# Designs tried in a protein design chat: VH-VL binders against q9h9l3. Part 238

Target 1, 176 residues: q9h9l3
Amino acid sequence: PRKMVAIDCEMVGTGPKGHVSSLARCSIVNYNGDVLYDEYILPPCHIVDYRTRWSGIRKQHMVNATPFKIARGQILKILTGKIVVGHAIHNDFKALQYFHPKSLTRDTSHIPPLNRKADCPENATMSLKHLTKKLLNRDIQVGKSGHSSVEDAQATMELYKLVEVEWEEHLARNPP
Below, E stands for the ipSAE of ESMFold2; O stands for the ipSAE of OpenDDE; V2 stands for 0.75 times the mean of E and O plus 0.25 times the DockQ between their complexes.

## First folded at step 13 (VH-VL)

Design ia53 (framework fv_fezakinumab)
Fold by OpenDDE, second read of step 14:
Structure ia53 (fold): chain C 176 residues (1-176), chain A 123 residues (1-123), chain B 111 residues (1-111)
Amino acid sequence: as target 1 above (176 residues)
Amino acid sequence: QVQLVQSGAEVKKPGASVKVSCKASGYTFTSYYMHWVRQAPGQGLEWVGWINPYTDDTFYAQKFRGRVTMTRDTSISTAYMELSRLRSDDTAVYYCARSGTYYYDSGPRFDPWGRGTLVTVSS
Amino acid sequence: QAVLTQPPSVSGAPGQRVTISCTGSSSDIGLGYDVHWYQQLPGTAPKLLIYDNSNRPSGVPDRFSGSKSGTSASLAITGLQAEDEADYYCQSYDSSLEGWVFGGGTQLTVL
């Protein structure tokens, strides 16, 4: 059995009108929720919108931030060969400009048994906040300080653990 | 219709530099990665690197690091590959090819390809 | 110096079935990365033939099929036709090289 990690990234806006999502923080936790990686990351492009309300990223966080390419290398070393759990994880991989094997990816925003357990439509895309509240009775992403990528990664891992056995069996029978 | 139009054939001396262009049309230039792949005469395909036309981020194969530079001009949807310190074994057809921005969208499959640009390096 | 290993050549008569193997390692196909296949007709640029191991793009006949198992992938061509004479390349991603890699290519001859 492969090791499992959960990832959550925070993005800032770059490019025209800040519509491009650039990686500004990445957090990775192991199966037990221990933090393996948590760094602020400096995008290669000028930041137009910090999206602080959601990202929690402020200008001061970029002063000693790790350059993107260096951070990317560090992150990829951690992810390589692992089952990677995330919520809407394609956004994280996109921001990382990285391709993880589909067979080793677990997206908690697309796991029907997880939605079913939360009394949600199986094919609906539910937020991490909602699922965490329903299934873990925990509030995340509260306040005005923005998201905590560590908290979100931990929540994502805990959610997946609720359906891990069932889902892994399903995937074994139905490989992507 | 998605098209990649490449610049014409080049003949260079050893030690010189060559810059090949690839003009994209029929899609949003900045929404896809642009790859460069070369093929020496009678040989197989060799990946050179890729560029994100939006962020200008580049990733090169280890073999070419320090000698290749990929750039883009978004105003004319054109990607460029410059190879310096040319040697005879750089003689090849150089292709540009498009791929998706992340795995779950269009993935890393290369489609379409340009028609290629022959670069000949000889004394 | 291709990272993925293919037979240099295969041949078959019209109507026959041929297979082209693509052998990788634990850092590419064996790690779980998908395999793509390209067809290159003489004097032309490569064309996407199979993507994500077994999917056919629009316009590719169903007599072309792909599969993957372990550290290897395979391209199968049934009902071989004269127009299938070409070079075929497999492609994947290598985590150790942090880049995409191709097979050495296989020349298919229709007898």
Scores: ipSAE 0.498, ipTM 0.846, lowest interface PAE 1.4, mean pLDDT 93
Fold by ESMFold2-Fast, scan of step 13:
Structure ia53 (fold): chain C 176 residues (1-176), chain A 123 residues (1-123), chain B 111 residues (1-111)
Amino acid sequence: as target 1 above (176 residues)
Amino acid sequence: QVQLVQSGAEVKKPGASVKVSCKASGYTFTSYYMHWVRQAPGQGLEWVGWINPYTDDTFYAQKFRGRVTMTRDTSISTAYMELSRLRSDDTAVYYCARSGTYYYDSGPRFDPWGRGTLVTVSS
Amino acid sequence: QAVLTQPPSVSGAPGQRVTISCTGSSSDIGLGYDVHWYQQLPGTAPKLLIYDNSNRPSGVPDRFSGSKSGTSASLAITGLQAEDEADYYCQSYDSSLEGWVFGGGTQLTVL
């Protein structure tokens, strides 16, 4: 049996006009929703746009943040060999500069049975907020001061658990 | 349509540096990673590293760290690989190759490849 | 040294079937990373032949097929033709090296 974790990252804007997404926080939870990792992360590049409305990151969080290289090493030790659940998880992996095996990746933004349970088109990309409200009757990402990556990771794991049995059976028959 | 055009052959002395270029066309240069792979005469393929042309982030294989530098110029859709402190066993054809970044854009498969640049290191 | 293990050569007659193996470890193929295959004709750059274990790019005949099981992958070529004579390389990603790794290459000779 492979262990399963869920991840959610917050990114800030770096590079020209702040258009590059750089890792600034990462939260990882286990199957039961217990926090395994939650750290603010200092990008190696100058932060142009904190994107605080969405990221919840402020300049004060960067003062004692873990440098990217160190944080990446810690995170990868947790993820390696595990089934990793996320929502639009390719963004998190890009920010980590990390290539996780497709066969061990579960993206709740691309699981047809999950959309079906939410009465959404099976091949549409639905937001985490929408799926969580429809299927768990819970409001996340509330307010204007940014998202909680812990809250998002926990919601993502709970969403996956709703379709875990049928989706794992599907993947066993149709390996990615 | 999509193509990668590399610079011409180079002959260098041991201790010198070489800089190979790879000009991309037919696609959005910043949407794909660019890899460098080398092949010594009669030998197999060896991965050197990648550059993300959008972020300018790079990642190098352990063997080449400290000697290789990858850069890009987005205004001319060109990637560069510079290898310093050359030794005779650096003699190889150096290829650039495109890959998707992850999951949603062709994945990390290498397609297309440049035609290769022969770098000969001799005394 | 090559990280993935391939036989150095394989041969067959026109019309026959040949299989080329690619063996990795628990840090690459065994960890679940996909395998890609490249064909290199003499004097040319490698060309993508099979990606994500078993998928063919446009223009690659269905005579070429790939499979993966456990820590290994295989490339099968059926209806062997003279123009298939080339070097074949498997490729995957290795988590311990944090990089792409290749097999040592297999030279296919069409008798």
Scores: ipSAE 0.746, ipTM 0.891, lowest interface PAE 1.1, mean pLDDT 91

Design ia54 (framework fv_fezakinumab; at its last look DockQ between E and O 0.81; V2 from the best seeds 0.00; counts 0 for: pae E 3.3 > 2)
Fold by OpenDDE, second read of step 14:
Formats: sequence, C-alpha cells, structure tokens
Structure ia54 (fold): chain C 176 residues (1-176), chain A 123 residues (1-123), chain B 111 residues (1-111)
Amino acid sequence: as target 1 above (176 residues)
Amino acid sequence: QVQLVQSGAEVKKPGASVKVSCKASGYTFTSYYMHWVRQAPGQGLEWVGWINPYTSDTFYAQKFRGRVTMTRDTSISTAYMELSRLRSDDTAVYYCARSGTYYYDSGPRFDPWGRGTLVTVSS
Amino acid sequence: QAVLTQPPSVSGAPGQRVTISCTGSSSDIGLGYDVHWYQQLPGTAPKLLIYDNSNRPSGVPDRFSGSKSGTSASLAITGLQAEDEADYYCQSYDSSLEGWVFGGGTQLTVL
C-alpha cells in the first residue's frame, strides 16, 4: 500500500485587495502524525493581508521564510506518489499551483462516512474544527493566535483514519 | 464564446528573440492558467510552460528554462511568451491554450487553443 | 522527445473501429494522472477530444471514447468517417518532469 501523508496550508492575501490566497505556511505529517515538513513560505508577490486571525501568519514569520518556488519543489517531492489527505484540500493544491492525482487524493471535507459518523448530513461540507471536536473530542483552532497547520494536518489524518478502511474499499469499487 | 487570438507570424534570425501574444476573451482571464505549446513542422506537440495570469507565477519545461519568459497584461487579458537565443530548431507553430486552476474548474485539460503563431528561425 | 508513446499511424475503412494506444510510465499515467486526447485536423490547431480519460466535451460524438488502465490509455473510434482523418495526441502530467507531456501523435488515415 502507498504511504499516506496529511497536508495543511496557511494562506495570506496578495494581489488586488488581498483577494488572492498565497501560500505562507505548509505542514505535512505522516500516518503517525510525525511532522515531515513545516515551513513558512514567502509569496512572490507583496502581502496585502496576513490574515493573522485565521492564518497565524505575522510579518516576522516572513523574514526568513522559504521562497515559494523552492518550497513548492520541496513539498512536491514529499507528496509525489503518496496518498495525500487534507481538508478542503483543493485550496491547498490550488495555492501550490499543483495537480495531485485524483486517485491519490483524500479530502476529509467530502467523505460521507466521516460525516455520518459525526451525525452530520453526508453531503454537507463540515469544518475541520467541527469534525475534530465531534469525532476526536479535541479542540483545534482555538484562541486568537491563528491556526496551527501542524495541528490541523494531524487532526485531518486522525479523522481519516477513522474511516480509512471503509472509504478505501469504496474508492476501490468506485474509482474517481 | 471563449477565444484565444494570437499574434501574427514571425521571422527571426538565430540569436534573436521573439515575443508572441495571446489575447483572451469570453471568460475571466485571471481565473485560468495559460499554457504555451509548440509544434515543429511535421512534428508533435511540445509543452513549453504555463503562467498564472492572476499571480504572474510561471512554470517552464526544463528544456526552455533560461530562454523562455512568460508574462501577462491583465488590463487587456493578454498573455505573452518570449523566447530568446533562437535557434533553427525553434522553428515551430506556437500555441496558447487555456486550462483550469484545479480539477473543479476545467482542470489540466487544454481548451480552447489559439490558432497558433508560426515562428520561423532562419539565417 | 515525446514522453508518451503512440503508434505513428493507424488506418481504417469507413464504418470500422480503430484504436490508438498511449503508453506512459510510472511517473505519469501509471502514477494516476488523467489522460486527455486531442484531435488535430490538417492545418488546424489541436482540439480537445477526450478529457479525464473518458469524458467527451460537448460537440464530440459518442463514437469517440477513451479509457485508461495501468500505465496506458486508449482512444477508440467507432463508425469511422472520412472527417476523422487527423492527428491524435494523448496528454498527461509527468511528476518527474514537473510538467505536462504529450504523446508522439498518431496519424489516422481513412481508407
């Protein structure tokens, strides 16, 4: 079986009015929750909005941040060939300007069995925070200091593990 | 209707540079990636690179790194590809082609294509 | 130079079925990346024919079909017509090259 990793990214606002989501931090953990990658990333464009309340990113984090192109290369090297687990992961891949094979992608925001287990509508999009609280009895993304991408990646992996067997069987019968 | 209108044919000498334009219409220019693909006479398709018109980020095929520069002007929804230090084997029809930014917005399939721009490099 | 391998030519009579193979590697099709197909009529730009292995854009007749298995993909054309005479290219993404790749192209001749 292929190795699994979980990814979570934090984005800042760039471009006109800060509406462009640019990668500013990326965290990757393995199946056991061990951190494989955790770096602040410097966008190529001027940051208009750090979105600190949500992203946890501050100006000081960008002083020695890894340039985007370099970070992207490092991240892609880790992700290539692996099953990548994430929550609303299309945002992460979009920020990376990267395409991961659909057959190797697991988005915990679109797994009906996971929602069912959490007593949520199967076709609803639930937040990572909600699912984590409901299924893992753990609080994430608390406080005003912003999100921890490592914590979020770990939570995402733990959530997936709850439905891994069932979902992998489903995907085997219904490949994307 | 979505259209990509490319600049006219170019004739260049070896060592020169060429800049081809691709004007987009019928869709939001900054919501899709723009790719460049070339085709030498009687040969197959070869991917050159792509640009994110929104962020101006570019990614080039290894073969063209150092010689190709992709840019865009969002005010006129136009993408540009400049190839420098031209050689005879750079003679080809150069196409611009649109793709989505992820699988949910047309994905990595190329659609539509421009009509192509012939670039001839000869001494 | 093409990363994906296609037969250089195929031929068929009107009404017949023809298939065009596209063979990749473990770093592209074999890794799970989808395959797209393009039709290029003589003297024209390529046109999207099949996307995501087996989907047809609007305007493409159902006699065109695509499939993928393992490291290979295939384009099938049933009820071959004279207007199908063209070059056909498969496309995928290669992780080792970090870029999109095309097959060498297949020239389809309608006899």
Scores: ipSAE 0.903, ipTM 0.944, lowest interface PAE 0.5, mean pLDDT 95
Fold by ESMFold2, look of step 15:
Structure ia54 (fold): chain C 176 residues (1-176), chain A 123 residues (1-123), chain B 111 residues (1-111)
Amino acid sequence: as target 1 above (176 residues)
Amino acid sequence: QVQLVQSGAEVKKPGASVKVSCKASGYTFTSYYMHWVRQAPGQGLEWVGWINPYTSDTFYAQKFRGRVTMTRDTSISTAYMELSRLRSDDTAVYYCARSGTYYYDSGPRFDPWGRGTLVTVSS
Amino acid sequence: QAVLTQPPSVSGAPGQRVTISCTGSSSDIGLGYDVHWYQQLPGTAPKLLIYDNSNRPSGVPDRFSGSKSGTSASLAITGLQAEDEADYYCQSYDSSLEGWVFGGGTQLTVL
């Protein structure tokens, strides 16, 4: 069976008016929630907006952060050949400039059985915080200090486990 | 009506540089990657690299690193590819082609393509 | 040398069915990356014919179909017509090269 990991990323604002989202932290956990990777990452462009309220990233985190190209190489080695679980994962892959196969990608923001378990419309896009509260009875992203990418990756993996058997069988019958 | 309009044919001497343009219309230029693909006479397609017009980030195929530079001007929705230290085996039609920025949207596939720009390198 | 392997040529009479194979490796098609197909009519730019293994863009006739299994993909053309005479390229993504990869192309001749 293929190994499975979950990923979550935090972005800062770069480019004109800080509107470009650039990778500044990435966390990867295995199936059991053990941390495989968790690094602060220095974007190759000037940081215009740390977005600290949401990202949790501050200027001091960038002082010894791993340069983007090096971090990307490390991350891609972990992801290649694995089933990768994330929440709105297209944003994470875009920030990594990475193309993962659709057949190995699981996006907890777009799994109809998961929404059904949460009493949400099956085709609605639901936040990680909402799904985690409803289905795991846990509060994540608490306070005003920004999100924890480790906590978010762990929550994402636990959510996927709730529908893993059903969804993996669905995908086997209906390849994306 | 998505369209990619490329600059005209070029004739160059070995050792020179060439800069090809690709003007986009009918879509949001900065929301998609722009790729360059070349085709030598009677040969197949060869991927050169991409640019993200929003961030200006680039990625080049290993064969072209050190010789190719991709740029853009977002005010006129135009991408550029410059190839330096030209050799006779760089003679090809150079296409621009659009793709999405991640696999789920329109990732690794190319749609649409420009009509191509013939670059001839001869002594 | 092309990363994906296609036969260099194939031929068929009008009305026949032809197939064009595309064989990759464990770092591209075999890793799960989708296959796309392009038709290049003589003197023209390539045009997207099939995407995501089996989907047809608007305007592509249903006599064109695609499939993928393991490390290989196939383009099928039924009801062959004279206008189908063209070069056909498969394309995927290769994780080891971190790049878009093409087959060497297949010249289809309509007899």
Scores: ipSAE 0.453, ipTM 0.825, lowest interface PAE 3.3, mean pLDDT 91
Fold by ESMFold2-Fast, scan of step 13:
Structure ia54 (fold): chain C 176 residues (1-176), chain A 123 residues (1-123), chain B 111 residues (1-111)
Amino acid sequence: as target 1 above (176 residues)
Amino acid sequence: QVQLVQSGAEVKKPGASVKVSCKASGYTFTSYYMHWVRQAPGQGLEWVGWINPYTSDTFYAQKFRGRVTMTRDTSISTAYMELSRLRSDDTAVYYCARSGTYYYDSGPRFDPWGRGTLVTVSS
Amino acid sequence: QAVLTQPPSVSGAPGQRVTISCTGSSSDIGLGYDVHWYQQLPGTAPKLLIYDNSNRPSGVPDRFSGSKSGTSASLAITGLQAEDEADYYCQSYDSSLEGWVFGGGTQLTVL
């Protein structure tokens, strides 16, 4: 059996008009929700839009942030060979410039049984906030000061646990 | 339809630089990575590196670091690979090839490929 | 040398089945990365034949199939035809190199 972790990243806007999403924080939790990694990360490019309403990132967090190359190395050492759970996780992997095997990736935004449990169409892409409220009766991403990537990673792991047995059996019979 | 059109064959002396172009059409240029792969005459395929046309981020295979530079011009949907300090064993057909940025974006398989640019390095 | 191992050649008669193996390591195929296969006809660029271990792009006949197990992958060609004469390359991603890796290529001869 492989170890399982959940990841959530926060991105800031870099590049022209802040349209590029650059990694600015990463949180990783284990199966029980304990924090394995949580660091602010300094993008190599100038930040033009902190996207604070969603990211929770402010200029002060960048002062002692871990440089991208160092943080990436630390994160990849944790992720390599593990089942990695996330929500819309392709965005996190893109920000990390990291190709994780899809057979070891679990995206809670693309698990039909999870949507079914939430009384949502199986083919719809539901937000982490909505699924967490419907299935765990928990409010996350509350207020307007930004999201906690630790909270989001923990919620993502808990959501996956609701369908883990069913989904792992499905994947064993229908390899990705 | 989706096409990658590469620049024509080049003949260079050892020590020179070569810059190969790859013009994309039929898709959103910034939504896919562009890879460069070379093939020496009668030999196999060797990956050189990729560029993300949206961010201009690049990653190069260790063998080519310090000699290769990948760039792009989004206004004309064109990617470039420049290889400097050419040696005779750099003689190869250089291909550009498209990949998704991750499996949700068509995945990291290479499709389509350009027809290739023969670069000959000889004295 | 190529990172993934393929036999240098394989041959078969029309109508027969041939298989081409692709052997990796614990840092690529063995770590769970998908295998893609490319067909290269003489004088042409490679063309995607199989992706994500077993999927066919539009236009590829079902005579071509792929599989993956452990640290290895295999390309199977059934109902072999003269038009199948080509070089075949497997490809995966290697975590230690952080890059795409290819097999050395297999030349298929239709007898």
Scores: ipSAE 0.793, ipTM 0.902, lowest interface PAE 0.9, mean pLDDT 92
ESMFold2 (binder alone), look of step 15: mean pLDDT 91; pTM 0.931
OpenDDE, look of step 15: ipSAE 0.901; ipTM 0.943

Design ia55 (framework fv_fezakinumab)
Fold by ESMFold2-Fast, scan of step 13:
Structure ia55 (fold): chain C 176 residues (1-176), chain A 123 residues (1-123), chain B 111 residues (1-111)
Amino acid sequence: as target 1 above (176 residues)
Amino acid sequence: QVQLVQSGAEVKKPGASVKVSCKASGYTFTSYYMHWVRQAPGQGLEWVGWINAYTGDTFYAQKFRGRVTMTRDTSISTAYMELSRLRSDDTAVYYCARSGTYYYDSGPRFDPWGRGTLVTVSS
Amino acid sequence: QAVLTQPPSVSGAPGQRVTISCTGSSSDIGLGYDVHWYQQLPGTAPKLLIYDNSNRPSGVPDRFSGSKSGTSASLAITGLQAEDEADYYCQSYDSSLEGWVFGGGTQLTVL
């Protein structure tokens, strides 16, 4: 049997006009929603835009943040060999500069049965907030002070569990 | 059509540096990664590293760290690979090759490839 | 030394079937990473032949097919033709090296 974790990352804006997304926080939870990793991460480049409304990142979080290179090493040790669940997870992997095997990746923004359960078009990319409200009757990402990557990772795992049996059977018959 | 055009052959002395260019056309340059792969005469393919054309972020194979630098110029859709402190065993054809960004676009397959740039380092 | 293992050469007659193997380890193919195949005609750059284990790019005839099981992958060429004479390379991603890895290449000789 292969272990499963869920990940959610927060990014800040670096580079020209803050258009580059750089990793600033990462949370990883196990199948039961217990936190395996949750650290603020210091980008190697100057932060132009904290994107605080969405990221929840402020200057004070950077004071004792783990440098990117060290945090990346820690995170990859947790992810390697596991089924990794995320929402629009390609953004998290790009921020980590990491290639996870496609066969071990589960993206809750790209699982047609999950959209179907939420009464949404199967090929639409629905937000984590919308799917969580529709299917779990829970409000996440509340307020104007940014998201909690722990909350988002936990919600993502719970959403995947709703379709896990059906989707794993589908993937076994139709390998990606 | 999608095309990668590389700079011409180079002959260098040991200890010198070489900078190879790869000009992209026919697609949105910043939506892809650019890889560099080398092939010594009569030998197989060896991956050197990649650059994210949008961010400029790079990742190099351990063997080349400290000697290779990859850059890009988005205004002319061109990627560069500079290899310093050249040794005779750096003699190879150096290819650039495009890959999609991870996940939704069939990454990390390499398509297309440039025609290659022969770099010869005197023994 | 190449990270992925391929036979150095393979040969066949026109019309025959040829198979080229690619063997990895638990850190690459065995970990679930996809295998891609490239064809390199003499004096040319490699060309993508098969991607994500078994998919063909536009323009690649169905005589070329790929498969994967466990830590290994195979490229099959049916109806072998003279123009298939080339070097063939498999490629995957290795988690321990954090990079792309190639097989050592297989030289296919026709006739």
Scores: ipSAE 0.737, ipTM 0.883, lowest interface PAE 1.0, mean pLDDT 91
Fold by OpenDDE, second read of step 14:
Structure ia55 (fold): chain C 176 residues (1-176), chain A 123 residues (1-123), chain B 111 residues (1-111)
Amino acid sequence: as target 1 above (176 residues)
Amino acid sequence: QVQLVQSGAEVKKPGASVKVSCKASGYTFTSYYMHWVRQAPGQGLEWVGWINAYTGDTFYAQKFRGRVTMTRDTSISTAYMELSRLRSDDTAVYYCARSGTYYYDSGPRFDPWGRGTLVTVSS
Amino acid sequence: QAVLTQPPSVSGAPGQRVTISCTGSSSDIGLGYDVHWYQQLPGTAPKLLIYDNSNRPSGVPDRFSGSKSGTSASLAITGLQAEDEADYYCQSYDSSLEGWVFGGGTQLTVL
């Protein structure tokens, strides 16, 4: 069995009018929720919108932030060979400009048994916040100070663990 | 129809630079990556690097780092590859090729390919 | 130079079945990355033949098939035809190199 990690990334706005989402923080936790990686990351382009309300990123966090290319190398080293769990994880991989094998990817935003357990439509895309509240009775992403990528990564892992056995069996019979 | 139209053949001397263009049409240029792959005469395919057409972010194969620069002009849906400090072993047909991601569009497969641009480096 | 290993050449008579192997490592195919295949006719650019191990793009005959197992992939061509004479390349992603890699290419000759 492969080791499992959960990832969550925060993005800031770059490019014209800040419409480009650039990686500004990445957090990775192991199966037990221990933090393996948590760094602020400096985008290669000028930040136009910190999106602080959601990202929690402020200008001061970028002063000693790890350059994107360096951070990417560090993150990829951790992810290589692992089953990677995330919520709407395509956004994280997009921001990382990284391709993780589909067979080793678990997206908690697209797991029907997880939605069913939360009394949600199986084919609906539910938010991490909603699923966490419903299934873990925990509030995340509260307040106006922005998200905690560590907290979100931990919640994502805990959610997946609720349906791990069932979903892994399903994937074994129906590989992506 | 999706098409990639590349610039014409180039002849350069050692030490010079060459810039090859690839104009895309028939799809949303900024929704895909553009890759560059070269093929020396009678040899196999060699990946050079890629550019995110939307963000302009690039990643190059280790072999070409420091010598290759990939850019794009979104206003005309055109990608560029510039290779500097040319050597004789840089003589090859250079292809541009489109790809997506695992989760977007056509995925991480190269389709379609440009017709290639022959770059000849000789003294 | 090629990271993925292919036989330099294969041959077959019309109507026969031929297979082209593509051997990778634990950092590419063995890690779970998908394999793609390209056909390159003489004097032309490569064309996508198989994607995601076993899928055919529109326009590719079903006599072309792909498979992957462990650290290797295979391209099979049944009912070999004269127009199949070409070079074939496998492709994958290598995590250690953080980039795409190609096989050395296989020249298919139709006898």
Scores: ipSAE 0.017, ipTM 0.596, lowest interface PAE 8.8, mean pLDDT 90

Design ia56 (framework fv_fezakinumab)
Fold by ESMFold2-Fast, scan of step 13:
Structure ia56 (fold): chain C 176 residues (1-176), chain A 123 residues (1-123), chain B 111 residues (1-111)
Amino acid sequence: as target 1 above (176 residues)
Amino acid sequence: QVQLVQSGAEVKKPGASVKVSCKASGYTFTSYYMHWVRQAPGQGLEWVGWINPYTGDTWYAQKFRGRVTMTRDTSISTAYMELSRLRSDDTAVYYCARSGTYYYDSGPRFDPWGRGTLVTVSS
Amino acid sequence: QAVLTQPPSVSGAPGQRVTISCTGSSSDIGLGYDVHWYQQLPGTAPKLLIYDNSNRPSGVPDRFSGSKSGTSASLAITGLQAEDEADYYCQSYDSSLEGWVFGGGTQLTVL
């Protein structure tokens, strides 16, 4: 059967005025929430803005970070052929420069049953923090020192598991 | 409304370079990837690469790495493909084609296409 | 190289049904990537005919339909008409090549 993993990435600002998002950390967890991958990643371009408030990335993390090309190869080896769960996951795939099959992608920011369980409008895009608090009674992304991509990936997998049976059945009846 | 207008036919000698343009109109140029696809006379379609007009990032098919360069000018909504060290078997119609990014436009497919630019490598 | 495989030609009479196959591998269609189909009339650029396996763009008649199973996809054309004479190409993404791949093309002749 196809295995399932959850991913969350942290990006830093590169390019003019730091407006380009470049991969700087990636965490991948398995179905049970065990960490399969968690590395700081060195962008090939000069970092203009660490975006530390959100990314948790600091200059110290870049000293021994895995170069982008190598990290990308490792990450894609883990993701290929698996169902990949994420929140607003297109941002993660874009940072990886990777096209994952739509049929094997689960985006917890676009699953109407999840919003319904959280008493939110079905077609709204809700944050991971909000859904996790509402549905798992857990606070994530706490404080001002940046997010933990491991914590975010684990929360994302747990949120998906709440609707997995219902959503997989829906996708089988209504292929994407 | 949405249009991709390509530059005119080119005739080049072996060893020369050619630069083809593709001017976009009717949509936000930086919100879609631009692909290049070629077709040799009487042959099938062959993907060359893409450019992200927002970032300038490019990705080339392995066959063309080292010979192709894709660029864009956002001020005039125009994408460029330059192919160097031309050979007679580079003779083809070169198309630009638009695609969405992941989760945009219900998946990345090529629509619309430019009308093509015939590049003939004289030999 | 993992190029998608199509029959080089297919033919039918007006009103008949034809199908065009597109066979990939475990690195493209078999890995779950969507299949798109393009119609190329003589002397013109390709035009999107079917996207994401089975969806039709606005303006494409329901005589055209697509399907996907395992490592293969199919384009079906019912009620065949003379104007359907064209080359048809399937397209997917290949993970090992990290790029877009096309079938070799199928020339449809309406007899």
Scores: ipSAE 0.721, ipTM 0.881, lowest interface PAE 1.1, mean pLDDT 90

